# Miniprotein binders against Probable plastid-lipid-associated protein 11, chloroplastic (PAP11): the designs that were tried, part 5

Target 1, 187 residues: Probable plastid-lipid-associated protein 11, chloroplastic (PAP11), of Arabidopsis thaliana (Mouse-ear cress) (o81304)
Amino acid sequence: CSIFANPAQRAKRKLLELISEEDRGLRTQKDPKKRDEIVNAIESMTVIGRSSITTDDSLSATWRLLWTTEKEQLFIIEKAGLFGTTAGDVLQVIDVNKRILNNVITFPPDGVFFVRSDIDIASPQRVNFRFNSAVLRGKNWELPLPPFGKGWFENVYMDGEIRVAKDIRGDYLIVDRAPYNWTESFV

## First folded at step 21 (miniprotein)

Design ua1 (from ta4 with L95M)
Fold by ESMFold2, look of step 21:
Structure ua1 (fold): chain B 187 residues (1-187), chain A 97 residues (1-97)
Amino acid sequence: as target 1 above (187 residues)
Amino acid sequence: DPEIETYLERAKELLRKAKELARQAKEEDRAGNYHEALLRYFEAIYELFWALFELEEALEQETDPSLREQLERLIKELEDKIREYMERAYQLEEMES
C-alpha cells in the first residue's frame, strides 16, 4: 500500500490513478469533470516540481504517452481504424545533447509516423522546439511530409519514472519512460 | 462563426491538394508505376486526414442543423475515400515485397 509515501509520492499516485483508464485522453475529451480533476492534479505536481531543473540530461529518453489533451494527436489515435490498424505506443524521443526530439506514433505491425524536431533549452524547465521534417514509414518505403510549426513546452515535473508537461497552446502531456529505446533506424 | 470559417477554409485547401494527389496516384496506378502510385495515395490520404480533422472541428462548433448535416455527409464521404485509398495502397505495398 502507498499510505506511507511522502506527500509528493501521494500526489503523483493520485495523478496516475486519475489518468489510468482515460484511453490516453480520448475518454477525457468527453468528460469535463474528469478533465478538471486531472488538471488540478497536474497543478499539484507543478507546485512539487517548482524550482527543479527538468531539462538536464535525464530528460534524454524514450518517453511513452500516458495522457494528453492535444487534439491532433488524439485525433490520430481515435481514427487509426481508418488506416486498418490501431495506434500503438505514442512516443517522444528526446536527446538533449544532440538537440533533437522525435514525436512518434506507431501503427502495428509495420507503420510509423514520426516528426523530427530541433530543440533548445530555454530555461530550467522550458524547451523550445521547431518541427524539422516528418516521415510516414511502411514496411520498406518512406514518405517525407512537410511539417511546419514551432513552440515550447515546459516540464513542470519530472522524476525517474514520469514527466508532466504543459505547452504554449495550454495542452498537457503526461509520459513515462519506455522500457525500450526507439530509434528511426530500420532494424 | 469566424472560427468555423477558418476550419472550412483550411479543409478546402487540403481537399484541393488531396484531389490532385489522388488523380496522380490513379494515373500512376493505371500506368503500372506501383511504387509511385503507393506514395501518391499516401500523400492524398495525409491531406484527406487533416481535412477530416478540420471538418470535425467545424462540426463541433456548428449549431445549425442543416449545416451540421452537410458536414456529417462530407465527413462520411472523406472517411470512405480514405478507406478506399488505404485499401489500394496496401494492395500495392504487398506487390512491392
Scores: ipSAE 0.862, ipTM 0.940, lowest interface PAE 0.5, mean pLDDT 91
Fold by ESMFold2, fold request of step 22:
Structure ua1 (fold): chain B 187 residues (1-187), chain A 97 residues (1-97)
Amino acid sequence: as target 1 above (187 residues)
Amino acid sequence: DPEIETYLERAKELLRKAKELARQAKEEDRAGNYHEALLRYFEAIYELFWALFELEEALEQETDPSLREQLERLIKELEDKIREYMERAYQLEEMES
């Protein structure tokens, strides 16, 4: 209820409203004023979340992209038409106990690109990761690609619905919990 | 501009890789090794796609109209090449089905 919403719920609603028409961030790339508004709203969420542990078992989920500033993901989303498809759901699949992160971009009907990473919990809000391997998969084939890289991200806010993160490159990520679980399943 | 030159250097290396992978794909295709050709085409597309990214980053920062036009022309050529290889890769994929 809006009239009974506490300050945290109002800040969350404002953030979600700000990103709702941004095409996962593609429109934000062309609008520095909107970007500043969203970053300010993220800072409000950071303050709300500062005392929480965001790296416990509740981090384990299939997370679905709502908004990001990460240029490479946005380029894939923008240019998916070159592949004769669209970019479907973009996911982070995290299992804290198994120390696994998969970054996933889907390309309906059959395509997927995913990057496997190892993770470790560095602090109550910070996760370190190192890229392990990558796969491009189509209808009846898979192509291993060599990954490299490492970094960290901090979940500055997390609840039962959304997660807000910053990473080592200064990029931002806002995701929600997908209503399904993604797995690497057989071809 | 050193930043633009960095993007162009990265694009050049990616294009070199893409050219060799495309050569291999076409060789496998002519030899009837369609699964291998399909994989080499997608590898070439992957390198072309990231070359395109670097060129788009260079274009974002370039202010000289003549250089912008050259970048736009090269970007269009890469997009056309990606579409060409994607078309052949999908044909090969359907043949293997």
Scores: ipSAE 0.860, ipTM 0.942, lowest interface PAE 0.5, mean pLDDT 91
Fold by OpenDDE base, fold request of step 22:
Structure ua1 (fold): chain B 187 residues (1-187), chain A 97 residues (1-97)
Amino acid sequence: as target 1 above (187 residues)
Amino acid sequence: DPEIETYLERAKELLRKAKELARQAKEEDRAGNYHEALLRYFEAIYELFWALFELEEALEQETDPSLREQLERLIKELEDKIREYMERAYQLEEMES
């Protein structure tokens, strides 16, 4: 049996192929046609995942950014050179049981910016979040920064490998399960 | 353009904050309080960075060539300022290692 044996597998593979060379979404910002193709593929995944629960314990993981339309995230990735570095992994670290979400942006070799949030499971697919605190950390220093905002995202599809989400602003997020577990003490 | 004005107003506020933080950073630096200076520089950079974001959004919407040129000049100045503060911040970081 091929890995493309069913519609879900085919749709997933198509989506992954579409985003594979988009530099986490930077290239897509300048390519409306590609964006439409990706969004259409996401909609296909949404239909496939419509009746699934995507907020259970399987949501607890370190998720790594593959692609997004979120302008602030993309701007950080794009302009990381101003900091004399590049953007490393961009992560969402979720613990459903502890009701926490950490958004993390790494700046190799030592830099990391992370935002702590509380979460609430609003429905089988929707997660409400509220930012609590933010931290910029360097080699030998740590700087608290003021966070702001609240909102929600819906995990329209999730499996053992990836998660597809749409947020309150209409932005999309595609992530995979990182091969490591990020923690605040992670160096 | 109301949308452009909104971006510019947000940028202006961020720049105000950044300017004060940078002033503090320089004072701490001159005083030899290098750790505090380091933190203030990064705070200033943080505010400048988001001001840059707002200005880039404004530029994306601006169609007047003269105004675009002015925005581009300001953006360049902010980028240079960020690089300047980053350079000093890294020097201070190294001094603490």
Scores: ipSAE 0.838, ipTM 0.932, lowest interface PAE 0.5, mean pLDDT 93
Fold by ESMFold2, fold request of step 22:
Structure ua1 (fold): chain B 187 residues (1-187), chain A 97 residues (1-97)
Amino acid sequence: as target 1 above (187 residues)
Amino acid sequence: DPEIETYLERAKELLRKAKELARQAKEEDRAGNYHEALLRYFEAIYELFWALFELEEALEQETDPSLREQLERLIKELEDKIREYMERAYQLEEMES
């Protein structure tokens, strides 16, 4: 790793290195020592980011999952083979101005599961959300499913490349900005 | 263990729902209502999947070898059922082409 990067850059690189071989978190679930290392690295990012505003226009993006502890998402990723497919990109699609969040899991070639949420900015780093509805979509069909829940997440660090968040359940999320924009429109 | 019992109760409710949805899917399938059958199969799969999640949570906490073995067998059975319904659902999807 580069020793000439400033402390923030070194902490970020350390975190990204720690999560790079973790299969979005699936391997971490079986390795408490690795989890502790990653959580400690997240705390370093929290310190670095503590005074920043992480809920401005730059939060609006298609965010792609790099690593999480959230059990439900990881279960879907782990078990996608039961559906005859894999879990493709896992996304958080946020539009601050429209006050929406879509949580998206793709299942190549045609499948998508997504959950719509309404959001509001609670503080410089905290976003409240309430699940609105959920949809399972296939090749030529769509199935609405009942939504549940509400909560918040805090973006404890965000820059032009990544975002690190912690939620009301104590779960962590690390995402990067996808090189594309996802929309729910049929293609 | 009360926490394990909670997971098992959630799984039981989801399985009841899945069983009824699967019954409806098979009924629609036999009647030639393939779009409705497709939707009912995916609804059943959805409930089975989350039942599987609850059972795996119970297994993670269970320490009794005999109970762990029973959970593993049930988990395998549910996985097989999901694969079965997925296979039929994909066939129905292709028929609608």
Scores: ipSAE 0.861, ipTM 0.941, lowest interface PAE 0.5, mean pLDDT 91
Fold by OpenDDE base, fold request of step 22:
Structure ua1 (fold): chain B 187 residues (1-187), chain A 97 residues (1-97)
Amino acid sequence: as target 1 above (187 residues)
Amino acid sequence: DPEIETYLERAKELLRKAKELARQAKEEDRAGNYHEALLRYFEAIYELFWALFELEEALEQETDPSLREQLERLIKELEDKIREYMERAYQLEEMES
């Protein structure tokens, strides 16, 4: 179609198509060939986004996980059944101006685990983060948990719909802009 | 395998923490301190869950059939414990609602 004549649009479409049936990355863990295809598509997007600023105000959003290679997150998604539930949306909530990053995993209907981080913009594409606190919240209770770690990720591509990132561990993250804004007081 | 041993050592430490937290949870539960019990159960579950993660990572790399079997048994036991503690935690949660 003429609407996909632009190379950037084609690359984006290809990436989205590749990850569409991968259960946020769970299926990819068992399919090295598919992983390579996705990574190659990510690299194409990286080239497209190379000269772009991906750490400006447009980074401030509730980002929803579409696909990742990060083992800890995938493990939570995979094993959520142990908790008598399923993993809902997995989010990165970023406020550039407030220098905040919250990583959020929802467990419907009431459960949520979120980790609070401070962020610093290190370059036009790199975000440094430091975990500050973690919270597990249920129906009518809240449990503080020990946070751990610091690192960085680079948003190698970002537009009005999606963001593609690579982190310090070499893991990849593909997210879209969620249709809602998550906050700590979000019900 | 040194890498496997690293996972196992981390798992061991997490299990130690989980065991203590579970003990506390049960004590609070028996005492009728249901809110505290609930919190401690979830803390225990949290530690067990990450112990499970470490064991799964170990299993992924283990090639010895006997050791794999042992890991699988331990993983199953942890999963069962998580389910057990979750069940009680949810019961306690419901009591407070």
Scores: ipSAE 0.837, ipTM 0.932, lowest interface PAE 0.5, mean pLDDT 93
Fold by OpenDDE base, fold request of step 22:
Structure ua1 (fold): chain B 187 residues (1-187), chain A 97 residues (1-97)
Amino acid sequence: as target 1 above (187 residues)
Amino acid sequence: DPEIETYLERAKELLRKAKELARQAKEEDRAGNYHEALLRYFEAIYELFWALFELEEALEQETDPSLREQLERLIKELEDKIREYMERAYQLEEMES
């Protein structure tokens, strides 16, 4: 019952409600007021998660994009129609023990673009990453592509359901734990 | 605007790469090397797509109406090229199925 929700639960619910109709952030790009509201809610979550470790084994998961300000990801989602398809799930697949991060964009039914990264835990909340390879895969073909960049993100909040992160560029990411586990062989 | 110029320079380099990749794709296609052509088309599309991104970023910051119009025309041209290459790529993909 909402009456028995603690402050953390209320803050989380508010954040999820704010982003629920924002089409993963596409609509937010055109709504500065909504963006500010979401960012404020993220800041509240940051305070809640301030003393927590968000880089432990619980970080290992297939994380699904709920909302972001990251322009490149949003651009792919927005322009997927140019490819005669739509953007499916956008994922961050993390294995802390293997030090792997895969960023994945699916293009149903057969298309997938994924970037392989090596990661290291820099602090209780910060993950450093380095892109090392990228692949575009279609129905019956696979294309290696040049990766780009390195950086970091901080998981300012994480629980059994969601993760909230801020990256080196100041962009925000809100993800949930996907109901499936993505692998490179995943179809 | 130095920032706009940066976007444009990056776009220019991406377009250069895309043009060469597209040339290769067409050459492979004419030679009947359809799988290689398919891959090269998608490589070209990849570069064009990011060029498009850079141009869109430039457009977002551009306030001069004439320059905005030029950017919009170029963006449209790139989108048309992407569609063209995608169409051929899909044809080639179907041939392999």
Scores: ipSAE 0.839, ipTM 0.932, lowest interface PAE 0.5, mean pLDDT 93

Design ua3 (from ua1 with F53Y)
Fold by ESMFold2, look of step 21:
Structure ua3 (fold): chain B 187 residues (1-187), chain A 97 residues (1-97)
Amino acid sequence: as target 1 above (187 residues)
Amino acid sequence: DPEIETYLERAKELLRKAKELARQAKEEDRAGNYHEALLRYFEAIYELFWALYELEEALEQETDPSLREQLERLIKELEDKIREYMERAYQLEEMES
């Protein structure tokens, strides 16, 4: 019976249930009550995850967006119809050993927008990043775009399935491990 | 409202960039430089898209009905321009496949 699940399992299930029909955060933007419920659930995960190391090799993965409050990312997702497409998977691709982070938005069938960043581990849960470059890619072309910016995020909870993060701007991110690896192409 | 003014000033600069890029794209297009035209169109679309973001943020804060109407008209104009440039960019992309 679910009433016998340990507190961490119950908190995780509650969080995932709260975000499950929020269209990656698009619905949450205009529902402050729902947003507060999700943030409270994130605080529960923060408590559960405190003192854990969330910046080891297990952070290296292709992470797929489940929910966020980040306005720019949500705007791209919301407005993808202007480009004649929809936003596919939205990814955070991390390789701790290579010290890289790619933020990726896919636009089926051939489009992708991604931002390259360098990262460094600042603490057991905090990652610093600095944007290096951005690329918009289509079927047979690429367009480099000027990057700027830097910041940090903290993985306040991470397990074999999901990761919950807060960032320097006060935005939240909930992701799961994609069943594939995304890599950029150079040739 | 200082926040609204900030959004509008950022949108103005992005629109200035988009106008220059669109002019370059059309020049390359009529000169037959289709790859360059495609890239200039996408650069213009990028600037228009972020101008749209700033205008929608301004609209979210604006309460004056007359100013809201002006913002809504400009937003619609930008959306139409993005669709126009996307249509041409995809035509150019298919010509290169």
Scores: ipSAE 0.854, ipTM 0.938, lowest interface PAE 0.5, mean pLDDT 91
Fold by OpenDDE base, fold request of step 22:
Structure ua3 (fold): chain B 187 residues (1-187), chain A 97 residues (1-97)
Amino acid sequence: as target 1 above (187 residues)
Amino acid sequence: DPEIETYLERAKELLRKAKELARQAKEEDRAGNYHEALLRYFEAIYELFWALYELEEALEQETDPSLREQLERLIKELEDKIREYMERAYQLEEMES
């Protein structure tokens, strides 16, 4: 028998397969059909995760971007070459207990842009966030930058491997648990 | 198109900020204040980058070939400027290391 007999397993596999070649969402921007397929798969995951709590301690992690529709992030990834580098891991670092969210974009080898946010758990699945500071850091320098924005996202599905979220703007985020823990002092 | 105009207005404001920051960067650079110059260059780059974003969004909405061409030229100019400032910034960074 199939090891993917469980609907959740099948749906998850399908989603991961769909996004695997989409370059974190860059390719999807040019492929409405693929986007629809991915969104449909996300909706399936949403149904699966509907009654689950996705804002508990298990949310605390360094989450690594697998796929998103968020234009600003995608733009940074796309245009990273302007900085003489490429975009490395894009992270969403969450500590539920400390009520913090750091959105991180790495620019190897030394560059990192991160935005600090405060978070509040609004529901079993919704996280409210408010940006409070932003930093661009290089090899031997750090530059504070103006933060902007506030909003929320809903983790519509989360397990030991991935998290699927939808935000206030209707954008989607698919992340996995990074094999490392990013901190502001992380080298 | 009002949406395009919105993007362009935001871009214009960002460019204004970037221009001032770049001026400061160059001034600090000429003065030998390389660390400050470095920071100002990156600040300018930051503003230019988001101006670029706004222009790209405008371009996505623009259907007039002539206007598209103008936007594309401007985008290219901004990209070149970002590269220029990045190059100098990295030079300054290396000088400090």
Scores: ipSAE 0.835, ipTM 0.930, lowest interface PAE 0.5, mean pLDDT 93
Fold by OpenDDE base, fold request of step 22:
Structure ua3 (fold): chain B 187 residues (1-187), chain A 97 residues (1-97)
Amino acid sequence: as target 1 above (187 residues)
Amino acid sequence: DPEIETYLERAKELLRKAKELARQAKEEDRAGNYHEALLRYFEAIYELFWALYELEEALEQETDPSLREQLERLIKELEDKIREYMERAYQLEEMES
């Protein structure tokens, strides 16, 4: 009856508790001990999710960043003040059927940077991606920017609430299902 | 340090691009082509921002106090430049609203 009724629920709750005050990973960069604790919790989730399919239709969603080790993302969040704003939600918008992934960084009230990617389901847990285009959008303007790169990430755990992923560089990503659906026409 | 040199080389290239874009932005601005100027300013800011990233990574690895001081000074200059271009870009954006 409890939300901690089984090991999976306990492990998930532990992970969420560990990252709850880490400012999406900014604080973790300065705390190796905390990073190790979080990584250990992720490994526990990996074991739990090992036999699960995490690339089916349930992957299609607007995913909101809770925590990451990815340095470029963290740098954007950290330095958003240079732009006279703060970083809002950081999103991964995935449509498995359309084979698209949009990485989105919002800069309230009007700013948004998003990168369009094509994806391919490589295995029950691995998604290959290739960047296609990038856009910086403001209040009344839009600027195309050159993207680069390709890679993969593995969703080592996914449920109705969160997804945990590890990418080709060894970085980790923890996201939840956003309470809204982001689209390119989203204002 | 090869790792530091890699960061510095990438930063140098980004700064080169940013400088040219900023020049274009200022020319468009002086010409009264404010929308084009706006876009070029943001392009320059984009390149400066990633140059800043590379320099910060270099700084994280640098242990020589004198070199650290030089990097810190350059980083500050880039941050100031980003702020300067952002201020003008926002002015231009407001003019178009």
Scores: ipSAE 0.835, ipTM 0.930, lowest interface PAE 0.5, mean pLDDT 93
Fold by ESMFold2, fold request of step 22:
Structure ua3 (fold): chain B 187 residues (1-187), chain A 97 residues (1-97)
Amino acid sequence: as target 1 above (187 residues)
Amino acid sequence: DPEIETYLERAKELLRKAKELARQAKEEDRAGNYHEALLRYFEAIYELFWALYELEEALEQETDPSLREQLERLIKELEDKIREYMERAYQLEEMES
């Protein structure tokens, strides 16, 4: 009974359908027409969400990657086989109260690469970040890597299920709320 | 093409770092310093991986068949090195456990 779906629900379903077979964006890299369709659907979500606050406490979550255009992240996902593994969940772990963001890529069974950032809320939809540190972790070891960088992203739409964002580089991401909470420590 | 030249310059610097880190890893490995060797191998792998990224970006832009073939050869060499160093790093991980 989709006749009762409001315009926001229809736009959200269209976006999720468009990205559902895109392998987190790897297939999209090879299909400019599909990319344009998805970007147009993102702009519809931007219009729907433009008056909302997307930086309150509900932003605090473990967010799981559904789709992105960010080339470096997609390269890691594509090439994880070189490490004898796959790219598992790819996460953004945000805690607004502690003012932190961890960007996480998991490599089952034991590997993880994560980048710590400090964040600040710049506006109702914009988050500034600055990289703090990075860590590559294996079964019983860690390797710190020196981070450098800063930027911002805007959450142009957010609800109880998904978040849609654009960043300073012109990249897009679409994430959902993971059914677990990731922390840097194992508990 | 200046865009391709930029990718190649980035790859060259990353490969220089990877070569030095791999040398250090092998020295630590020979000396029995397995934790340090493991870390140096993963650091080398990290630099090789991002060098691979830059080379694949160059390959996407390159149209000259001869230059494309040279890039494909180098890409394959880097992939083989990553696999080799990953294999040794995992062995060292098991030895230190």
Scores: ipSAE 0.844, ipTM 0.937, lowest interface PAE 0.6, mean pLDDT 90
Fold by OpenDDE base, fold request of step 22:
Structure ua3 (fold): chain B 187 residues (1-187), chain A 97 residues (1-97)
Amino acid sequence: as target 1 above (187 residues)
Amino acid sequence: DPEIETYLERAKELLRKAKELARQAKEEDRAGNYHEALLRYFEAIYELFWALYELEEALEQETDPSLREQLERLIKELEDKIREYMERAYQLEEMES
């Protein structure tokens, strides 16, 4: 955007504009051209963040999904109606000091599915994770479920507002800092 | 297509698990163990949901019209089962509130 003098600001705003109407990535699945534009914008952000540390204490936050290519997450969002609800916020809750990552999918008003992971900082930008447990919770019940997998993601860009990541499968994730802090006891 | 077959095999295993879990849920339900039934229904739904995912992935890659039609029918059946189990699960949930 020409209104921003700083190239990093322009690139960031361009990315945010591209994903603003993509329904967290659902619409992008049907629009290869838009996907390419978003990926190109992500690559621009990658260049900007190339020499930055994106695994420090500032990574500790409740991150809210803005856009992703991850098929499993998108499938959950798309099919939430089967559960008589809609998908609420999708979160990554990270505590670097405690070495934990919780992936959270909310189903208003009471439903939540979350997966607990241990994490290790592998490099200035890479986080390794291993799933430990999963839980489905409703209004007055909780169900442990089998988790699956391990892997890594790289935060190619991070600032006070957003984080852009690529994972081991080649998927992309764009998140912002949620206006609240999710915990397992979160209501 | 080996990739399609992989999706179908995973779906098959998930469906097997879901069927057993649903059986358990119904048994607990008939016995009046409503909380346990509730949990088993959601376990079954969980497995069905991921079976549905695998079938959708298979469908995305399938080009044979006849096979696509079969997949679409199966997908619909699974969605209907999920809705059915969700309905009962919500009833059970309300009974505990």
Scores: ipSAE 0.833, ipTM 0.930, lowest interface PAE 0.5, mean pLDDT 93
Fold by ESMFold2, fold request of step 22:
Structure ua3 (fold): chain B 187 residues (1-187), chain A 97 residues (1-97)
Amino acid sequence: as target 1 above (187 residues)
Amino acid sequence: DPEIETYLERAKELLRKAKELARQAKEEDRAGNYHEALLRYFEAIYELFWALYELEEALEQETDPSLREQLERLIKELEDKIREYMERAYQLEEMES
């Protein structure tokens, strides 16, 4: 801990400590008190990030899941053992200039499920999205699946390390910048 | 209960789709069309997985112990079926390598 950290650094550190042992949110689903603490910490980050622009070029990145409340994603993570694997990194890959979002779930060693969306910037913090394709990929095959869905998310706080978001369904997402770039194509 | 009924209706539709896809996968498998069988198995698994999700949502809301037990039994059955199809799909994948 640092007694010299400014208030924003302390709020960010508190949030990251609260989510650190939550298994990306799986533990939180069974712990309402912990969930309330995390949501309160997110509200603090929302205040810190108020009026900032979180949809500029720095939004373009490979973002890696730290914590979420989204039930469908957590179900996939929880049940990956049914597929003989685990859920590896879970990503949001955003390119603001190309207006593309890929939601990615990796299944080591070779599996990937990804959903491509078109996006547009609706406001300084809000991004609209519309799903336009989904693909399940294995070792040497791909399976297109029907895409569906649309909505928005708001990046209520973003810095060089993390991003905190809320979406139209009332779900929360906390991600960090991955030290690598994910791409659709095979290399 | 209208909310539980909604989950069950969604699960029924997904299970109907999964049953037909599994039938197609087994037919392709028997015919030696292993790539097509693999794709049909994963499509069936996809539908079974989301049916499983709907059933678990129904279970979370169900309070009647007898109905909860019936849901748990069906959930276990679906999990076993997913494992079975995954095992065959991976065997088919390895055959193509």
Scores: ipSAE 0.860, ipTM 0.942, lowest interface PAE 0.5, mean pLDDT 91

